# Ledger of designs, part 361: VHH binders against q9y6x5

Target 1, 379 residues: q9y6x5
Amino acid sequence: LPPKLLLVSFDGFRADYLKNYEFPHLQNFIKEGVLVEHVKNVFITKTFPNHYSIVTGLYEESHGIVANSMYDAVTKKHFSDSNDKDPFWWNEAVPIWVTNQLQENRSSAAAMWPGTDVPIHDTISSYFMNYNSSVSFEERLNNITMWLNNSNPPVTFATLYWEEPDASGHKYGPEDKENMSRVLKKIDDLIGDLVQRLKMLGLWENLNVIITSDHGMTQCSQDRLINLDSCIDHSYYTLIDLSPVAAILPKINRTEVYNKLKNCSPHMNVYLKEDIPNRFYYQHNDRIQPIILVADEGWTIVLNESSQKLGDHGYDNSLPSMHPFLAAHGPAFHKGYKHSTINIVDIYPMMCHILGLKPHPNNGTFGHTKCLLVDQWCI

## First folded at step 16 (VHH)

Design gb73 (framework vhh_surovatamig_d1)
Fold by ESMFold2-Fast, scan of step 16:
Structure gb73 (fold): chain B 379 residues (1-379), chain A 125 residues (1-125)
Amino acid sequence: as target 1 above (379 residues)
Amino acid sequence: EVQLVESGGGLVQPGGSLRLSCAASGFTFSDYAMSWVRQAPGKGLEWVATIKQSGSTKDYVDSVKGRFTISRDNAKKSLYLQMNSLRAEDTAVYYCAAKYRYWEAFYEPRSYDYRGQGTLVTVSS
């Protein structure tokens, strides 16, 4: 019987929430599975880029989803909400569900994971839900479990995406213990529901389940604002993305725009594209703009306005506050094993190994995840 | 041609009520989360309220919670904001705004795909 994998993402689940809040259902999941305490995500630490890195094993400059808002300088296309289903944006990489369907002629299923409602290289997930944020976790889970149990050719790779705790992290900030405790308890209850439903349907013992996230969350404040309008007039540039990484497309000489920005705030770094630190792996793509501004942790870039976000992400990927975790359970995984850190790009080659797929060239290192797997020797 | 057209603004005294409406056209209204955002004179954009696609999930900025009610009619492609117990601080241009996918928080008013031309609400004696 071919191995099966369900990949679950809770958007914005900061790794240290596991240490600061109680998760009885997730703790029971981990007790009989594995935990990676920190996953070092890719820069920028945003939803679309990191979700696509998980399923491609590529840095953003390589897979082409370089931000949640982006502009392609070669084709003159803007990635806007109305264009997010244009395959053009997603075709610079091959996500695992496409590989699963084409290499092995198996089925894939998706409940709202970014990119799964788009035909990428003329291939769309065999079963998918059109994006709708009002659809409950329970309805997403019901569809995924139905497809896992009743599909021919068999669904061997399934994904499930949930928008929390990111939405509440933005609204309340990660330091709001009362509100975040309520939100995280509800997520733990959803994990309990997931496990119970898989057990009830006879799927639990033979299904590999990964629970992870794309990024963390850091506390913001009205006392930590960078007003871009005090640095430069709007007539000199087109704003492609704002905060905490601003993507600047100059309308005049690039050097003149850079000079107006470079010393405007002690709480942001201003980079010409070729000067972006190599450690970010965020340079070699036409969708990365000529000037990038990177705010310091907890600082918000604004246009002569206040910010209502008490939490945010997108910051430097070396920051522990930006890191999610990874927990997994199933026949491929050890029981009760704890690992310190992997890179988010390492998830893809691990998943390919579990499913028996040949990975496309990627930036992950299979050796980093070997200790999680029962069929591998840990060095 | 995507259009969001707001109506129902005007001058009211403190403690009064207004009902704002937004008529949507040129897109599949029921696929979008809808919000009201406002801009007070001399200030930036402020998120006020959100209603998700089905109408079952609603969220409000704390200063209007209990006073304002957001609602939608997907069959009529319309968004509403019932504003009660109005205060001078509620004086602003109110914009109807649409967002398809959760990729940025609703509390970021510049992250919306579409925004209307606005309707002015003035609360003064």
Scores: ipSAE 0.703, ipTM 0.876, lowest interface PAE 1.7, mean pLDDT 92

Design gb74 (framework vhh_surovatamig_d1)
Fold by ESMFold2-Fast, scan of step 16:
Structure gb74 (fold): chain B 379 residues (1-379), chain A 125 residues (1-125)
Amino acid sequence: as target 1 above (379 residues)
Amino acid sequence: EVQLVESGGGLVQPGGSLRLSCAASGFTFSDYAMSWVRQAPGKGLEWVATIKQDGSEKDYVDSVKGRFTISRDNAKKSLYLQMNSLRAEDTAVYYCAAKYRYWEAFYEPRSYDYRGQGTLVTVSS
């Protein structure tokens, strides 16, 4: 049978949680596998953009999922995280499950990874679950393992998405040790369940498993708010996305809107689209609005209101608080190897290598992940 | 046509109680997480409470914890907010709101898929 890979995401799993909390099951997984301590995600550091970058190897400006809320100026369509089923939004890239199904006589399986319940380039994951947050981790795991063991053509690529610790990170903030300890212990127990299920079903020795996340989390506060209403009237612009990266579509002259916003707060940078820093790779797409506001870490942009978020993400991708980790185990990976950092776009070409797939053009560099793999040599 | 129709608002004295109701139609109510969002006079929107699709998880803004209780009846396609020990600062228009996707977005009260027209709650002596 061809090589098999299960890609697991725990949304909002900040890398330094591994240093501040106990993870006995994850530590056992890593002992016999590999750990990348920091994964530098793409800007903006949001759920949908980064999940799509993991499976395409592309920056957001290239794959087209540039935020959780988007407006396409050419087609005049609007996207939200609760209205994501239009293939139009996902068709600017080819995710790995589509490549897997089209290049080889192979199947893909998906438990709720963003985009897997949408036909992309007329191809949907061979087996998939429609997104439903009420479905337990156990049910998602049961379906994935069933599909990995009983499929024709064989399932060689499978994905599993879980919403925590992101939801609790937003509610409590990452500095709430008591509540976050409880949440993270439950996640570690789920990792233990995953490993035991794979062992029980005879999958563990021959399956490559990657555990990763899309972003981290930073502490927010009612003392760190930026009120846009103090600087500009709502009649001058359409708000496409608010915080911590605001996407502004001017209703009047762009320069006039920019001038009203540029000195609004010392804790927010205001960019005309063409002035967005090159290091973000967040400029060359019609879904990126004419003016982008970027709040400093821990600051929340509001419209004359309070914010209930004690934690948030979306901030500058150079911030360690925004970084997830990557752990992996299986026949493709070394045992007991630790690596400092990779880029989130590097995961895609590594996964293509493991599966024997020819990657589509991408922004990742295979060389960055070589030291993780048994069939490659470190420099 | 999607509709969310709130009722139960009114004038109440501090320390009093009110029960808000929201009747939903035009969508599959049981597929949506439901929230109450409020807007006080001269203020922006504030998220108050959320209940998961099956009622298994409930969440509240800190200022109402222990005083407000959110509940739902999927068979009746109805959402409720029991408000006890009301304070002057609870004075607001209360909106019923529906969201198909995840919990994260509930902390952004402008991001809901559907929102009703609101019911006014005035707490004054």
Scores: ipSAE 0.424, ipTM 0.748, lowest interface PAE 3.8, mean pLDDT 91

Design gb75 (framework vhh_surovatamig_d1)
Fold by ESMFold2-Fast, scan of step 16:
Structure gb75 (fold): chain B 379 residues (1-379), chain A 125 residues (1-125)
Amino acid sequence: as target 1 above (379 residues)
Amino acid sequence: EVQLVESGGGLVQPGGSLRLSCAASGFTFSDYAMSWVRQAPGKGLEWVATIKQEGSEKDYVDSVKGRFTISRDNAKKSLYLQMNSLRAEDTAVYYCAAKYRYWEAFYEPRSYDYRGQGTLVTVSS
């Protein structure tokens, strides 16, 4: 029977939470599996872009999901929550569930992972749940495990997405130890429930499970605001995305807009599209706007208003506060192995290898994850 | 053709109560998380409360906890905010707002798919 893989994401699970809080269930998972302490995500460090990078192995400029809010200058389309099921936005890449279904006549299953309810290249996840934030972790897990055991063709790739600790990280900020301790303990209990359910159903010994996240979280403050209205009148531009990376579409000459913005705040960098640092791999896509503003860590860009965010993400991907971790367990993985760092785009070719799939061209390097795998020589 | 129509605002004495209503049309109401957002005179938008699709999960800004109660009726396609023990600081235009996905935090008023025209609440002697 073909190998099986379950990919689990806890949104906004900052890597250093593992050092600052106790996770007995996650630690038991890691003891008999592998831990990658830091995963260097892609820029911008936002939910939709990084979740799509995990399953495509591509930088945002290559897969086309460049932000949670975006505008395509060629087609004049706007990406929003109400139209995120338009395949146009997702068709610049081939996610792993599509590859899984097309190469080997296998099924895929999904509980809420971004893109899995969209027909990408005329292929939708074989089993999926329509997005609904009220659906419990238990119900998502029940559907995934049912599909893993009772499908033809067999489900070999499954995804499970959970919105925490991101929601609480935004509300309380990562430095609120009392509230974050409660939230993270609940997540650890969910991991315990996941492992127990898989053991009870006889899946645990033969299933590869990856637990990861898309980004971290940094502390914000009402004392660290950048008011765009003090820099430039809003009649000069259309705002496509605001904070902490602002996407600016000029209504007048681009150079005039740039000159009004470039010296406005010491706590943000202002880039013309062609001057965006190469290390971001955030330049070559029509959905990246002519001017991009990048706030310094912990600074929030606002429009003559306060912000209720005590935590945020989207910042420079070199910042450790933006990094998630990756833990994995199963027949493909070593037991008790710790690895320092991989790139988030490396997860895709590793998963393709585990599933026996030929990866589409991607920005990941299989060699970076070899030491995690029992069937590979990493010296 | 999406519409969110707020009602129930008015002038009320400090310590008084008021119930806001929002009637939704033009979209599948039960698929959306719903929020109340307010704007005080001369200030920016402030998130007040959220209720998720099924109605059991609720969240509030700290300043209104224990005083305000958000609720919804999916059959009537309506959202409510029961406001008790009102304070001068609660004076604001109150907006009904709808959001389909979580991918941006609920308390970010600019992240909502739809927002109504608002209803004015004035707390004054």
Scores: ipSAE 0.659, ipTM 0.854, lowest interface PAE 2.0, mean pLDDT 92

Design gb76 (framework vhh_surovatamig_d1)
Fold by ESMFold2-Fast, scan of step 16:
Structure gb76 (fold): chain B 379 residues (1-379), chain A 125 residues (1-125)
Amino acid sequence: as target 1 above (379 residues)
Amino acid sequence: EVQLVESGGGLVQPGGSLRLSCAASGFTFSDYAMSWVRQAPGKGLEWVATIKQSGTEKDYVDSVKGRFTISRDNAKKSLYLQMNSLRAEDTAVYYCAAKYRYWEAFYEPRSYDYRGQGTLVTVSS
């Protein structure tokens, strides 16, 4: 049978939730598969950027989705989640579903993954659902499994996205054990439903399944706010993105704006674009603004307002709180193997290998994922 | 051409009730999650309540839970907020807000795609 892969994302699933809560269904999945305990995501540690990095193997500066809100200095275009249907924003990279459809004359299927309802390089996922946050996990799963069984050309790559535990992580914060326990138990039950559905349909034995996430979550507080309005007047800049990474487009000289911001808070780093740390790989793109502010973990940048978020992400990608995990099961993967760490950009070349696709140039290193795969030597 | 028009605000006594309405036009209302966000005098924007596209999934800020009820009528392209047991702290301009995708939390009032001009609610004796 040709290799098939289902990629599942639970938004905002912090890696150490696995240590602090019980996941009987996920643990059964891992027992006969592999677990990567920490996935080091890309900076900034936000939903849109990291979901696109998973499917392209590229840093944000290379794939062009550099934030959830963006401004392109060359074309003067503005991006928001409501305006993401313009292919311009997505065309700096080739996601795996496009490669799958063009190289192998195979189909791709998508339930809500970022970018799958946009024609990228004139290619849209063969089967997809228009985004709607009211669509249940069960309905998304039903469509994906129907397409995996009943498509011509055959669906060999499928994606499934779910908004939790990110939404609850933001509302309650990751330290609220009572509320997070309820949310994470529900997610574990959804994983159980996923496995049961695949077994019932005869897909389980021959399907490679990856369960992962884009980022983690850290605790925020009303006692940890950085009021940007106390630092600089609105007349000096245009705000492109706010928190915890603020993207500043100066209306006056860049140096003057930088000087007003640089000593504003001990809990925020202020960078001119060329001074952004090389380790972030967040510098070489017209959509990265001339000045970037990076809040310390757990600090929220605000505009003379309180924040209702008790949890947030977007922070430094070296922080363990920002890391998701990766679990996988299927004919390509070892059984009962645990690995410590991979980079999120390493997922793409691994998936290309499993599907027999030639990867586009990318920032991942196949060697980092070799120990997960049955057809590779672990060195 | 997108418009969100709020109505139903006014002056009420503490313990009283008001029903806010929002009429939407210029977009496919049923494709958007809808929220009420408010701004008290001299304060920033505060998220109050969200209702997803189907009308069955609802969420509230803790201070209004059990007192406020959010609802929608997709056929009429309208959003509602039934406010009971009103307190002085509920005094604010109330905005109807629309959000297509979940990539930023609903509790981030600046992340909404569209927001109306607001309706003033004053709770005072």
Scores: ipSAE 0.745, ipTM 0.888, lowest interface PAE 1.5, mean pLDDT 93

Design gb77 (framework vhh_surovatamig_d1)
Fold by ESMFold2-Fast, scan of step 16:
Structure gb77 (fold): chain B 379 residues (1-379), chain A 125 residues (1-125)
Amino acid sequence: as target 1 above (379 residues)
Amino acid sequence: EVQLVESGGGLVQPGGSLRLSCAASGFTFSDYAMSWVRQAPGKGLEWVATIKQSGDEKDYVDSVKGRFTISRDNAKKSLYLQMNSLRAEDTAVYYCAAKYRYWEAFYEPRSYDYRGQGTLVTVSS
């Protein structure tokens, strides 16, 4: 009868949405559980990097998923959504579902969490769904709950990923109260469905459930564009990633490319790789390019093109707009406890503790999450 | 070899209609969300419409809502854009584009895995 954990992500759920909108189902969940008001994510504040940091406890430079678009200088491989199933990209770390299956006679289940449809270190979750954005939340939930209830050996770790409110955050921007209210009410209803389904199946009382997200969202505008083509010709570099963190691979001398870019915009910082701020933990990996450009919050980097995004993320991880929250409920967690802030890398060692797993070396600090747990002394 | 081949562009009067087609080959069409992206003379790329893998979920840029209809035929490996009540502002080269995953919003024209060569739509009197 080992402990069980369901990890749920609503992509792009900015922490302060909780203060600006009503979430009756999520508030009922929190009332009998715990809330971490801000989770400080890893840089860059993008979907794939942060989802992989949650399940490995590592900074991006350590787990190797350093962006949603990448180039590996040593092997000369390109990462894109059509080839993200190459295990090469994911093998620099061991995610929790792999550890869960290898340390004990346990199974893992996955409904579309980034990396779960890829064999990593020759191991894939016993039950998983290939990524398909057309599959409803209800179908993902039905599969996860079936696997949690009827698996042999037992599923002890399960993940569930949903693309909203990120998609709508990009389309409308987080300041569009009318559209975001509708979207967030729908998310709250899905949380209600999740809780009801677990209760109906007799899973609720003995299951630990974490609801979190990978990043937040900030307002963008056509009035806040940085046009790289005004500063440098395409012939001088290869573009690996564009906005709001541009990854530049020089075709000529690195210093010459840097000099063309360094005064391009007052709303963008230009870094040689070795000059990237230490606080980002974004330097020690072959997939981090020789020059990176970091746009200021709400600014979009373009190549003589318009951007229709009214919201975006990827910005400096010190920005509260980039922070998600974490809520949790279950036998491992206190009831009615609020905590201010944890680091996103702290989630992994906490989950390992709940499941009784030995964590792989990681950048998280168990002490940061101990106040959430009933079996720990919090002072 | 992956190919997306657009057709159906041409000259049309304001208020007129046009239907664009895109023929896909060299990949599993039904696994990809499909979009129409356009570039007006002297402007950058603009996302117009997306249809997800099953064909049930559709999204449009606000300026074309109620006028344009995106559809797909997975058996024929084809994407369509029915354009009604055309305006001078709709004048552009229209590109068919394919995207496997959602991690960058569909509004980011460079985030697409595959894009065709385009078909020109001119709306003028």
Scores: ipSAE 0.574, ipTM 0.821, lowest interface PAE 2.6, mean pLDDT 92

Design gb78 (framework vhh_surovatamig_d1)
Fold by ESMFold2-Fast, scan of step 16:
Structure gb78 (fold): chain B 379 residues (1-379), chain A 125 residues (1-125)
Amino acid sequence: as target 1 above (379 residues)
Amino acid sequence: EVQLVESGGGLVQPGGSLRLSCAASGFTFSDYAMSWVRQAPGKGLEWVATIKQSGSEKDYYDSVKGRFTISRDNAKKSLYLQMNSLRAEDTAVYYCAAKYRYWEAFYEPRSYDYRGQGTLVTVSS
């Protein structure tokens, strides 16, 4: 029987939530599995980029999904969360479900993971759901488990995506203990439902399950706004992405636009593309605009407007507030093992190893995750 | 061509009621979460209320909770806002707005995929 893996993402699940709130179901999952306390995600710390990094093992500059909003100057195409179905945007990398289907002639299943409803290199997930935020976690789980049990060729890789706690993190901010406690308890109950469903169907002991997230969340405030309109007129540039990382396409001389922005705020760094810090791995792609603005943690870039967001993400990936966690259970994983930190790009080669797939060239390091696995020596 | 056409605005006395309507066309209405966003004279855009695709989940800005009710009719491709106990502070142009994915907070007016031309609500004696 081929090995099977279910990859679950709870969007915006900040690692530190595990220390500040009770998760009885997740704690039971971890007790018999592994926990990575911090996952260092890729820059920018946004949903589409990081979800694609998990399944490709690549930095954003390499896989091409460099933001939730993108512009291609050659083709004049625009990418957004409502206009994400053009394969052009996704074809700079090969996600694991494509490799799974092509190398081993196995099937893949997807409940709304970003990119799974798009044909990438002429290959779409064998079973998938089109995105719809009204579809319950239970319905997504029912479809995934049905496909895991009733498919030919067999489903060996499955993904499940859930929008919370990201939406509530934006609304309330991560420091709202009362509201976040309620939200996170509901998520823990969903994890309990997941485990119970897999046990009921006889999948639990033979299925590898990874529970992770794409980023964290930090507290924002009306007292921490950067008004871009106070520094530069709209006639000078086209705005491709706004906050907390602004992507600026100059309509005039690049140096003149840079000089108008350079001293705009003490709480924002302004970079010409070639001056973006090497540690971000955010330079070598035409979809990265000529000028990039990076707000300090908790600061929001606005265009002469207020923001009602009390939480946000997208900030520097070295910030612990931007880090998710990773928990896993199954025949490939040790029981009761804790690990401090891995890079989000390390998840892909680990998953390829579990599934017996040859990974495409990637930015992950298998050595970083080998201590999680029963068939590996940890030195 | 995507269109969101608001109606039902007008002049109303403090304490009065109005019902706003929004007619949608050119996209699959039932696939989108819908919001009402307003802009008071001389102010920026402010999120008022959101309703998810099925109509079962609703959310409101604190200043309108208990006074406003958002609803939708997917068969008619229509969005509604029932406004009760209106105050002078509710005077604004009200926009119908659509959001496909639930990743960004609806509270950011620039996060909407589509927005209508607006309908003016004036609360005055």
Scores: ipSAE 0.639, ipTM 0.852, lowest interface PAE 2.2, mean pLDDT 92

Design gb79 (framework vhh_surovatamig_d1)
Fold by ESMFold2-Fast, scan of step 16:
Structure gb79 (fold): chain B 379 residues (1-379), chain A 125 residues (1-125)
Amino acid sequence: as target 1 above (379 residues)
Amino acid sequence: EVQLVESGGGLVQPGGSLRLSCAASGFTFSDYAMSWVRQAPGKGLEWVATIKQSGSEKDYEDSVKGRFTISRDNAKKSLYLQMNSLRAEDTAVYYCAAKYRYWEAFYEPRSYDYRGQGTLVTVSS
């Protein structure tokens, strides 16, 4: 029988939550599977970019989803929520569901993972749900399990996306232990429901399940604001993205805009595109703007206004607060194994190996995930 | 052309009530989460309330909880805000706003796909 994989994302699930809160269902999952304590995500540490990195194994500069808000200098197109189904934005990479359908003559299924409702290289997930935040976790899970059991060609790769704990992390901040405890307990209960559903349907023993996330969350405050309007007049630039990474398109000379921004705040780094630190792998794409501002952890960039967010992400990917975790269970994975860290781009070649797919060229290193897998020699 | 047209604003005394309406056109209303955002004189934009696509989930800024009720009618392509026990601090231009995906928090007023022209609410004794 062909190997099967279900990839589940809980948006904004900071790795450190595992140490500060009780997760009995997730703990049972890990006891019979593997845990990677930290996953080093890609910069910028935002939802769209990191979800696409997980399924392509590429840095943002290579796959082209460089932010949640983008401008393409060559075509003059703007990326927004209402036009994110334009294949133009997604066509710089080949996600794993496309590879799965084209190489193996297998089906893919998706419950709202970013990009799965878009025809990428003229290929859309065989089964998918259009994005709708009102659709319950249970309904998403019911559709995925139906497709896993009742498809021809068989569904061998399935994805499931859930918006929490990101939504609550933004509203309350990760330091609000009362509210975050309530939210995280509900997520643990959903993980229990997931496992129970797979067992009841006879899927559990033959299905590889990965539970991961795209980024973490850090505490913000009304006392930690950077007012961009105090640095530069808005007539000098077009704002493509604001916080915590501002993307600046100059309307005047780039050097003049840079000089006005360079020393504006001690809590913000200002980069000309070619001076963006190499470690970010965030330079070689027309959708990366000529000037990028990077706020320090917990600081919010604003335009002469307040911010109601008590938590945010998008910050430097070296920050542990930005890191998610990865847990996995199934016939491909060891039982009771803990691993310290992998890069988020390493997930793609590991998943290709599990499914028997030839990976497209990617930035991941298969060696980093070897110790998780039963069929690999661990060094 | 996408349009969001607010109505129902006006002058009321503290403790009074107003019902705001927003008529949507030019997009599939039922696919969008809808919010009310306000701007008080001399201040920035502030998120007030959100209602998800089906109307099943609602969220409010803490200062308006128990006083304001957000609702929607997908068949009529309309959004509403029932405002009770109004305070001087509620004086603002109120905007209807639409958001398709949850990739940025609803609490970020600049992250919305569409926003109307606004309707003025003045609470004054």
Scores: ipSAE 0.717, ipTM 0.882, lowest interface PAE 1.7, mean pLDDT 93

